# Ledger of designs, part 118: miniprotein binders against b1l550

Target 1, 279 residues: b1l550
Amino acid sequence: MRLPEELLERARDIHSEAPSHRIKLDRVGSFGLKVPVEFKGFLLLAEADVWVSLPEGRRGVDLSRQVEAIYELSNPPKDPFSLCREAAISLLEKLNYADSSGVSIRFDAPLQDGESLKYYGVEISSIASDEIINKIRVEILGMTACPCTAELIRAYKSSEIAATHTQRSLGILEVSTKAEHPDPDKLASIIERAMSSPLRTYTKRPDEGGLVIRSLSNARLAEDVVREMIHLFLEEFGHLPEDTHILAAVRSMESVHMHDIYAERSFSLDEIRKEISSH

## First folded at step 13 (miniprotein)

Design h37
Fold by ESMFold2-Fast, scan of step 13:
Structure h37 (fold): chain B 279 residues (1-279), chain A 83 residues (1-83)
Amino acid sequence: as target 1 above (279 residues)
Amino acid sequence: SWKKVRIEFTFDPEKREEVMEFLKRLARELREKYGLTVLVYTENGKIRIFVKGDPEAVDKFIEEVLKELEKLGIEYTVRVEEL
């Protein structure tokens, strides 16, 4: 059923009215939009959130204009970094009352794994206010092996390679910067290199045994992995602006416990350089 | 009513970072002075300033940005577009 257009002249413009309480809201928008993106030669289905700030004197936002902004820019599909940035700017331009805008785009990124692919999680954001702040979060699973149990087993029964428990560990790197988004493949690589070993999509038994032996020979605590991730990050991305903020974290899904082990460090580049230079 | 303007600057690449830092500081000061929404960003090797708010305040903002920029003595091209 189509309602007659003359009803528009009689309907109140609710979102432009004064609210019941004069309180500013930081983020109001359309969340969970499906958008196509082009990522490194792949056409992927991504999920997007778009939002703007809402001033204390306005009851609601123009949701249709938010959706219009991102959909206009997503056809034809483009890279998610450009889409994120351009949509955030467009939102700020289209919605007069907004003093800030933002866009987040989430997808599973393909990563070459021998003759096949594996996937890791990516969430990118662009927030427009007085400057554009770009944020990226990369999550990828790897393997860790416990060095403490390995040493205990070596003491109990001497062998060239000590047995120890291994488990999936989720590595997380989050970067917030005024520069362009870091390459997520490089962030994923940093995480995997910090682990005892990466995970694979497929393995034959001899290759699987080799992977296990490599992880056992490179046993690392969650704390070790976080420190190594930070070290590798600084080698690759130390050129970013000094006020760039990073979160490095590992969640180890311990195979011998009912609970996980978690280690993290958040820092700015300015902060970490001063810390490292002081011995 | 609202006035929305995009200002696009083209500078020599060697001076772009210096000018960008200058414009960000200036825009921050003038944003507070005039009560405007001001976004400073780069696009395709150019510096852009998006400003919106009260028409008179927007016009004063643009006037002061250009006046202060002239004091630097750096060559540039500027394009002002009302949205």
Scores: ipSAE 0.550, ipTM 0.856, lowest interface PAE 2.1, mean pLDDT 88

Design h38
Fold by ESMFold2-Fast, scan of step 13:
Structure h38 (fold): chain B 279 residues (1-279), chain A 83 residues (1-83)
Amino acid sequence: as target 1 above (279 residues)
Amino acid sequence: SWKKVRIEFTFDPEKREEVHEFLKRLARELREKYGLTVLVYTENGKIRIFVKGDPEAVDKFIEEVLKELEKLGIEYTVRVEEL
């Protein structure tokens, strides 16, 4: 049963009223929406957040208009980059009082892994204010092997390939830029190449043995992985605007400890080039 | 009341980046001057400006943008759409 439309004539417009306190809010919106996206030939159910700024003199945001903005653009499903960008622009256009808008879309991205698939995490954002700022975060698991324990075992003279502990490590690359979103498959590839070895969904024993030997022969500290990710990033994406901001990080789930090891570096392209050039 | 306008500029591709930087700087200055919301972005090889706010302020913004562009002496086409 629907309430009569005539009630709108009698009801207060709560959103347009003055708030209890004249404080601007940076982000007000609908979070955790489920939207279909098309990503590299796959139809995926992604999770989206949409928001706008709210001026100090207005009590609330029109939430129904936010949902309309993204759902109108999600049918038929389109790539998440275009959806993110177009929805952010649409929000700014539809909501008169907003001086900025944003959209974030999260999903697991499939990768071919022999006869099977593996996945990495993607979060894409577009923020519209005086210009559009695009942000992407890619997270993928890889393997690291401890070089310290490897060196101790080598000193013990037990093996030509030193035994050491291995663990899953989560690699993270986050890019904020005024250019288009970097290709997440390339970011995932950078992370995997920086690791001691990538992970597989399925391996037979000979392939598994090869992966382990590869990892042991390429032992890396979390600090080594972060530096290698930055190096590889600069080779692939050094053409981005100088004010592009990057976060490179690794969280190693240490197999010999009850806790994790974490290493990170945040930088702008301008900053890192000056640092490297000073040597 | 609110006035909302999209302005779309087509420039020679080799001039596009130079003009885009110029328009972003100009839009930032005029946004502050007139108290407007202004978004400058590219779409399908064209430069777009979305502006919203007080109708008189929006009209002055558009007038000043076009005036400053003419001073550059660069050939362009423009389409103005009220939303």
Scores: ipSAE 0.611, ipTM 0.879, lowest interface PAE 1.7, mean pLDDT 87

Design h39
Fold by ESMFold2-Fast, scan of step 13:
Structure h39 (fold): chain B 279 residues (1-279), chain A 83 residues (1-83)
Amino acid sequence: as target 1 above (279 residues)
Amino acid sequence: SWKKVRIEFTFDPEKREEVLEFLKRLARELREKWGLTVLVYTENGKIRIFVKGDPEAVDKFIEEVLKELEKLGIEYTVRVEEL
């Protein structure tokens, strides 16, 4: 049903009215939009959030204008990095009252795993204000093995490779930068290399045994994994601007506990280099 | 009474980063002075400025930016597009 345009002349423009309270809002927008994106040869269904700032004197945001901005840029589907950046700029241009805009796009990224695929989580954003800030968050599961229990079992039964508990651990790398988004496949690779071993979608029994032996021989605390992730990140992405901010974190889903172990470190490139140099 | 303008600058690549930081500082100062929304970013080796607000303030912003750039003595090309 389409109502007569005549009604637009009589209806109040609610969004342009003064609000009940003169308070600026930082993020107002359309969240959970479904958009197609092309990522490294794959057509994927992504979920997008779009927002703008709302000044203290305006009651509401034109939500239809926000959807138009991302829709126009997502047809035909394009890479999510360009979509994110271009949509953020478009929102700032289209919504006159906004002094900042942002777009976030999240999807599960395919990663080649032998003859199959495995998936890792990606969330990217671009925020436009006085400049553009690009953010990316990558999450991928890996395997960790407990070195404490390994050492205790080794002492008990005297063995070169001690038995210990293994568990899935979630590795997280988040980067905020004024440069272009880092390649998420490289971030996922850093996380996997920092773990005791990667996880597989499919493995035959001999390969499974090999992964278990690898993890037992490379037992790591969550704290060890975070430090290794930071080390590997600096080797790969140390060229980024010095004000680039990174979060490195691991959540270990401990197989012997009802609770998880968590370790993290946030830093800027400038900060971490000074810290490492002081040792 | 809203005016929106995209400005695109092409500079010698050797000078581009220095000019970018200069333009970011200048844009922040003028944005606050005249109550404008100003976005400074780079794309395809060029420096872009998007400015919006009151038409007279936008015109003054553009005039001041070009005036300050000329003081640097660096050669550039500029394209101005009104949206």
Scores: ipSAE 0.621, ipTM 0.878, lowest interface PAE 1.6, mean pLDDT 88

Design h4
Fold by ESMFold2-Fast, scan of step 13:
Structure h4 (fold): chain B 279 residues (1-279), chain A 84 residues (1-84)
Amino acid sequence: as target 1 above (279 residues)
Amino acid sequence: SWKKVRIEFTFDPEKREEVLEFLKRLARELREKYGLTVLVYTERDGKIRIFVKGDPEAVDKFIEEVLKELEKLGIEYTVRVEEL
């Protein structure tokens, strides 16, 4: 059922009215939109959030214009980086009162894993204000092995390969930059290389044994993994602008505890280079 | 009323980054001076784009001043100005 459009002439334009309190809002928009994207040859269903700033003198945002902006650009499906950037620009262009706009798109990215695929989490955003800032967050599971317990078992038994507990650890890299988004596959690779071993979607017993032995022979604290991720990031992406901001983090789901261990470091490229060279 | 304009610049690729930083600084100064929303960005086609919106008189003054200052650099470029 549709109400007559003539009613719009009599109804108040709520969104254009002055609010009860003259307070600017940073992000107002449509969250949890489902959009198709094309990613490295795959057609994926992604989830998108779109928003704009709302000035202190305006009561509300035109939500329908936001939804139209991203849907117009998502048909046919395109790569999520272009969609994110183009939609953010379109929002700023279409909504006169907005002084900034943003779009975030999240999906599970396929990654080649032998004869099969595994998946890692990706969230990308583009924020348009005086320039475009691109953000990407990559999360992928790996395996860590405890070096502390390994050392105790080695002391006890003097074994060639020390027994220790292993667990899933979630590695996280977030990058905020004025350059284009880093390739998420490269970020996922950095995280996996920093771990005691990667995880597999499919493993036969001989391969599983090898994976376990690899992790036991490469025992790492969460703190070790974060430092290695930063080191590897600088090798791969040290060319990004000096004001690029990075978060490197690990959440270790400790198999011997009821709680997790967490380690992180945030830095700009300028900051971390000065720190490394001064120590 | 609102005026919205997109300005597209094509520069020698060798000088693009230098000009981009110049335009970002200039746009930042002028956005404050004229009370405008101004976005400076680039695309994979190598073009530098400026999107500006706000009061029509302020937008016109912004465009005039950007082009005037850019001309002083003595760098070859092409420009396309489109009202949205």
Scores: ipSAE 0.566, ipTM 0.859, lowest interface PAE 2.0, mean pLDDT 87

Design h41
Fold by ESMFold2-Fast, scan of step 13:
Structure h41 (fold): chain B 279 residues (1-279), chain A 83 residues (1-83)
Amino acid sequence: as target 1 above (279 residues)
Amino acid sequence: SWKKVRIEFTFDPEKREEVLEFLKRLARELRERYGKTVLVYTENGKIRIFVKGDPEAVDKFIEEVLKELEELGIEYTVRVEEL
């Protein structure tokens, strides 16, 4: 049922009214929207959040304008980087009262794995205020093998190939920059190369055995993986602006414990280079 | 009552990054003076400035940006679009 438009003349404009309390809100918007995107030849249904800042003197935001803005820009589907950037700018331009705007888009990115596919998690965002800040977060599972238990077993059995526990570990790289978003496939590659071995969608028993042996021969602490991720990141993305901010983290789902092990480091490029050069 | 303007600058590619940093710094200084939204960004090799606020403040902002660029002596082309 559609109500007559004449009723709009009698209705109060609630959003433009003064609020009960003069408090600024940082993010107000539409969260959990489903939006089609084109990513490296794939058409994916992603989840999107869109928001703007709300000043202390205004009761509410125009949510309909936010939804219209992103859907207009998503047809035909485009890459999520362009969509985030264009929608954030559009929101700031269309909503007069907003001092900042943002868009985040989340999806599982397909990654070729022989003749099958595997995937990694991606969250891309753009935030527009005085400049555009682009953020990307990549999460992918890999395998780690414990070097501590390996050494204990080696001492016990005097074996070169020590038995030790292996587990799935989640690697995380998050980058915030005023430059373009880094290529998520390269971020995923950095994470996998830092692990004891990558995970596979499909293996036959001989290939599985080889993967396990490689993991055992490349045993790494969560702390080792984080340091290696940072090292590899600097080799690949050292050209980014010095105020680029990075989070590198690993969550190891320890097979011998009821709990996980977690290691992280956040830093700016300026900060980490000064730290490394001081040693 | 609000005025919204998009300004697009084209510079010699060799000077573009230097001018971008100059304009970002200038926009930050002028934003603090006027207290209104100013966004500086790049698009297709061009520098864009989006500014919104009271008409008088927006007009003064644009005048000061163009004056500073002229004093800098770097060659550019400009397109001003009112939204």
Scores: ipSAE 0.421, ipTM 0.801, lowest interface PAE 2.7, mean pLDDT 85

Design h42
Fold by ESMFold2-Fast, scan of step 13:
Structure h42 (fold): chain B 279 residues (1-279), chain A 83 residues (1-83)
Amino acid sequence: as target 1 above (279 residues)
Amino acid sequence: SWKKVRIEFTFDPEKREEVLEFLKRLARELREKYGYTVLVYTENGKIRIFVKGDPEAVDKFIEEVLKELEKLGIEYTVRVEEL
C-alpha cells in the first residue's frame, strides 16, 4: 500500500532539521546491500556498504539517494573496482551536504587451482573526499608448519624431514592507496607464497602427501610469514605511492592449542623502506 | 543555493602527474580557506575536479584554480559543466 503523496506536504522534513546535539558524524549510510558484480569473467553476488559524512547541523541523510546511487551503477553488473569508485563519486555529487563519501564491496573471489577453482576473500573500498583513497583487503587460507616442534623432533631422532604440527593459517594483506586498487589475485599469490604451502581445492592422495612434505620442509612461524609477505609485497608493489599504507597479518589456527597465534605489521611504504635500509 | 561544477582538464600526459599533485594541494589549501567541498581525481587520462558549495565560494575556487594554472605555463584544455 502506498500512502497519498499529499501527506508529504503536512509531514516534517526530519532529515533537514537541526539535530539534538551539533555533532558531525563520519559515516552514515546503507549497510549490507546485495549487489551483483562482474569479477574476472564471473558474475558474483557481493555485499556493499555505502555512506556519507553528515554535518553537525543536519539531523539525517537521504538513504534512498544512497541506494539509488549504487544500484543505478550496478546495472548491468560491472567490475567491483569501477563500481566502488564511481558510486563513491556519485554519492558525493548527489548529496549536497556531504563532504566525504565511501563505498565498500565484499565477495569471495574465484582463483584458478590447476584444473579447478579455489577462493579467497576480498573487500574493496573507495573513499572520496578531497581525493580518492582506494582500499583493498585480501584474506586467503594457507598451511603453516611449526619449526619449533620440528627442531625438537629432529633433535630427538635425526631426520631430514622432522615431524611437526601443521595448521591452516589465514593470511591478510590490506592496502590503502591513492593509486588504483592492486590486483587482488597478485595479493592472494603473495600470501600463498609466504606460507609453508598453499591449500588446494582437492588433491589425490599422492599429491596430498607431497603438499604435506613441502609444508614440513618449509616450516614457518607466523612471524616468518608476515615478514615474507612484506618482502614479496615490496617486490611486486614497490612502485605504489610512498604514502601507501599496508597491513600484513597472519592468524595461525594452532592445531595443538585451544587458541590462535596472531602476528601483524602496519606500515607506510616510505616507513618500511627506511627501516629496511637502516640495517 | 548550492552550486555544483565539474571541471575536466586535458594536459600533456608527461605533465599529468605533476599537475595532479599540484591541483590536489591547491584544492586542499583553498578548501581550508573557503569551506567548499572539492574532489580532485583522474578519469580516462584527464584530470577532473568536482566542487560544490555556496555559489560565491565555488566561483572563488574556479577563479583561483585557473589563475594558478596560468602561472605553471603548461598547455591545457578545460571543460566546465555546471550541474
Scores: ipSAE 0.481, ipTM 0.829, lowest interface PAE 2.4, mean pLDDT 86

Design h43
Fold by ESMFold2-Fast, scan of step 13:
Structure h43 (fold): chain B 279 residues (1-279), chain A 83 residues (1-83)
Amino acid sequence: as target 1 above (279 residues)
Amino acid sequence: SWKKVRIEFTFDPEKREEVLEFLKRLARELREKYGWTVLVYTENGKIRIFVKGDPEAVDKFIEEVLKELEKLGIEYTVRVEEL
């Protein structure tokens, strides 16, 4: 049942009131929105979060204005990069009290894999304050093979290709930049090339054997994979602004342990260039 | 009431990055001094500034930006849009 509109004349404007405690909040918004996006010829259902800063003197945010900002820009569906950027700007424009805004969009990106598709995780964000900062995070599974156990087994049996344990490893590249978002397919490619081998959606027994042999012949520690990812990233994206920040990480789901191995490095382009040039 | 303005600048591409960094610093200084909401960004090779606040504050911000740009002696075109 619809309540009479006359009640609006008497109802308090709760959101505009002073809060119980005068504390600024960094991110207040609508999280888990479902939004269609167009990504490289695919129409995908993505999940979006939208938020704004809330000053210490205001009790709450306008939820309807937040949803309106992203809704208006998502019909018809467009690429998630443009949607993220435009929605962040729109939020800052529509919500008078906000001094910063942000949008993040998450989806599984399709990637061609022979006659089939495989998928990798993408999270794109744009944060508007004094300027726009674009972030992208790509996660994709690959395979690693342990070089330490391989060497021990080789010493024990003296075979040409030593047996060792293999496992799924999750590669992560996260980029924060004042330039446009990097192409996520290129980030996914960097991660896969750094691994002992990529994973496939499906494979027949002869192809599976080849994948395993490839991994065993290219055994890599999580630490090796992170270093290779950084090397490949610099070859492809070294042109980005010097204050671009990167996180490169690998989580190896060790098949011989009940726990995972993790390796990471965070850096700015300026920082890493100085480090490499000193060697 | 709030006043909201978008300002779009077109500069010579060779000077655009220098001007962009200058405008970002100026916007940050004015935000810190007055608490204004000011966003500086690029779109389609142009520099855009969004500012919001009370009308007198917005007008003073625009005046300050234009005054500082004149000191640089760089050729530009400007478009001002009130939202």
Scores: ipSAE 0.422, ipTM 0.806, lowest interface PAE 2.8, mean pLDDT 86

Design h44
Fold by ESMFold2-Fast, scan of step 13:
Structure h44 (fold): chain B 279 residues (1-279), chain A 83 residues (1-83)
Amino acid sequence: as target 1 above (279 residues)
Amino acid sequence: SWKKVRIEFTFDPEKREEVLEFLKELARELRKKYGLTVLVYTENGKIRIFVKGDPEAVDKFIEEVLKELEKLGIEYTVRVEEL
């Protein structure tokens, strides 16, 4: 059964009514949409959130117009950066009452690593208000090895490469900028280079041994990894606008503990340069 | 009622960054003055301004942007589209 469209003439326009409380809402929209994207030669099914601001005098948003905006731009599939940016602009244009709009797109990015394929997490956002702010968050697993235990074991056994506990660690780089989104592959590379060793999807036993030895020879605290990520980020992306904001973080899934270790630093490029130059 | 306008400017590439910063600052001032939603962005080497709000305020915004831009003495082409 389909209700007659004539009933729309009798129904109240709920969304256009005054709300129970005159409070502005920052983000109202459609979350968890599935959209196809083209990323570096791959067709991926990504998850998208779309939203707009809602003024204090309006009860609700036009959800159908939000969905129309992103799906119209997703056919044929395009790169998620362009989709994110264009959809945010389209939302602001289509929804008269909105003074800001945003789009976030999430997916697992495939990464060619020699003969193997691995992946990393990507979340790309564009927010349109008086200008466009682009955000990108990259998360990739790597390996860390404990330098403290390594030193104790080295002293005990007098070995050049000491045994120590190793664990998977999640590296995180998040960038918010008025410039174009940084290349996520470069962000993932920075994270992996800051780790004791990268992880791989496929290894033969000799290659696996090599990764373990690399990790043990390059033991790093979570704090070391965060500092190294910041250092590598500055050498690669120090050209971005000075008001660019970065979050660098590591969550180490400690093999000798029932809990994780977490280290983090947030900064603007302007802030970090002043801090470093204080030496 | 609402009026929505997209303005697209084409400038000499050498001048684009300078003009972009000028237009961003001007748009911030006029947005506050007229109570409008104004978005300034770049696309395909061109500068775009999207403005929406009260029709009279939108018209005054456009007039002031073009007036201030003429004072710079920089060559440009402009396309104005009502949405």
Scores: ipSAE 0.632, ipTM 0.882, lowest interface PAE 1.6, mean pLDDT 88

Design h45
Fold by ESMFold2-Fast, scan of step 13:
Structure h45 (fold): chain B 279 residues (1-279), chain A 83 residues (1-83)
Amino acid sequence: as target 1 above (279 residues)
Amino acid sequence: SWKKVRIEFTFDPEKREEVLEFLKRLARELREKYGLTVLVYTENGKIRIFVKGSPKAVDEFIEEVLKELEKLGIEYTVRVEEL
């Protein structure tokens, strides 16, 4: 049941009041909204966060207007890139007091895997302030094999195939750019190609054996994987603006340890080109 | 007491990137000068500027942007929409 809108005339407008402390907040909004998106032929239920900046003199944000902004743009479902960008712009336009706005959309992206599907994690953001900054983060599991243990086993039995421990490793590529979002399938492909081998949703025993042999024949440190990801990224996306920022990282869930190994590098395209050119 | 305006510019594609960088820089300068919220972005091959703030500041912003563009001597079309 809906109360009469006439009550709004008598109720205090709490959100427009002065706060107890005059402190600006960077992000205030509705987090964990469920929105339908269309991604490469799939209808997916994604999770969305929407926010705006809040000035020091205002107590609260109009949460209902934030929800209206994204839901108006999500029916019919559209691609998450357009939805992020259009919703961020709409938020900045609709909420007078805001000097910035943002939208993030998260989902598991399907990826063809032989006769089945596998998935990778995607988070897409657009932030509107003086310009639009687009951000994308892709995470996908792969397999790594330890070259150190492989070398010890070769020393022990020099003519046999190198035995070593293998483990799941999470590869991460995050890109922040003033250009359009990079294609997440290409980012996922870069990560998988940098690994010792990709993972599969479904394998029969002969195929499984093949993946293990591939991994053993292509043993890589987490550090090796990060460097290869950066190399492959530059080949595919080196055309992006020089102020594009990238995070490349690997978290290896070491099968012989109770702890993980982590390697990362953050850089701008300008920064990394100068570094490589010095060699 | 708020005024909100979308400005849409169409330029020759050969000049678009040059003009975009000029407008971004100009908008940042005028944003600080007039205390406005100003967003510059591209859409369907056109340059868009969204500006909001006090009516006087918004009007002065628009006048100064158009004045500076005329100095470049580049051909364009402009559409101004009040929200």
Scores: ipSAE 0.625, ipTM 0.886, lowest interface PAE 1.6, mean pLDDT 88

Design h46
Fold by ESMFold2-Fast, scan of step 13:
Structure h46 (fold): chain B 279 residues (1-279), chain A 83 residues (1-83)
Amino acid sequence: as target 1 above (279 residues)
Amino acid sequence: YWKKVRIEFTFDPEKREEVLEFLKRLARELREKYGLTVLVYTENGKIRIFVKGDPEAVDKFIEEVLKELEKLGIEYTVRVEEL
């Protein structure tokens, strides 16, 4: 059933009315949309948020135009970076009152792991205002081994490879830039290389033993992992614009504690280069 | 009420970065001067400017952008499309 169009002539246009309070809103939109995307040969079901700014004199946004903007661009499915960017531009073009727009797309990215796959988390955004700001956040699990306990056990047993506790640690790299989105596979690789060892989808006993020995021989504090992630990031992505902002973080799910250990550093490329060059 | 225009510029690739920064600064200045929404971005090796707002303000924006570009003495092609 479809209601008669004549009702539109008689109904109030709520969205165009003055609000109860003349306050601008930064982000108003449709959140949690399911959108198919094509990522490196995979057809994935991603979750998308779309939004626009709302001026102080307007009560509401036209949500149907927001949904139209992203769905028109998502059929056929395309890569999530182009979709994110093009949808943000389309939103700004379609909605007269908006002075900024944004799109965020989240999915689990497949990564080849021998003959199987493992997954890491990706969230990408494009925000259009006077220019386009692209943001990407990559999260992947790895393994860390405690160097403090390793040293204590080495002192006790005089072993060259000390026993210590190991745990899963979540590595996080978030990049905001005026350039195109960094390749998430490269960000995931940086995180894994900074860890004591990467994690696998499955291992047979000899491979599992090797992974554990690698971790024990490469024991790292969460603080060590964050510093190494920053170092590796600068080697790979130091060419990005100087005002690029990065968050590097590690959350270690400590196997000997009921709580986690967390370390992070936020910085711009300009800031970190000056800091490093002063030493 | 609202006028929407997309402007597409093609420049020599070696000068694109310099011109892009110039256009971003100019667009920011004119956006505030005329009360416009202006987005400057690149696509397929070209510089694009999307502008929307009051028709008279939009026309003035376009006029001033083209006038300032002529002062740079850089060769370019331009396409102006009203949406």
Scores: ipSAE 0.519, ipTM 0.849, lowest interface PAE 2.2, mean pLDDT 87

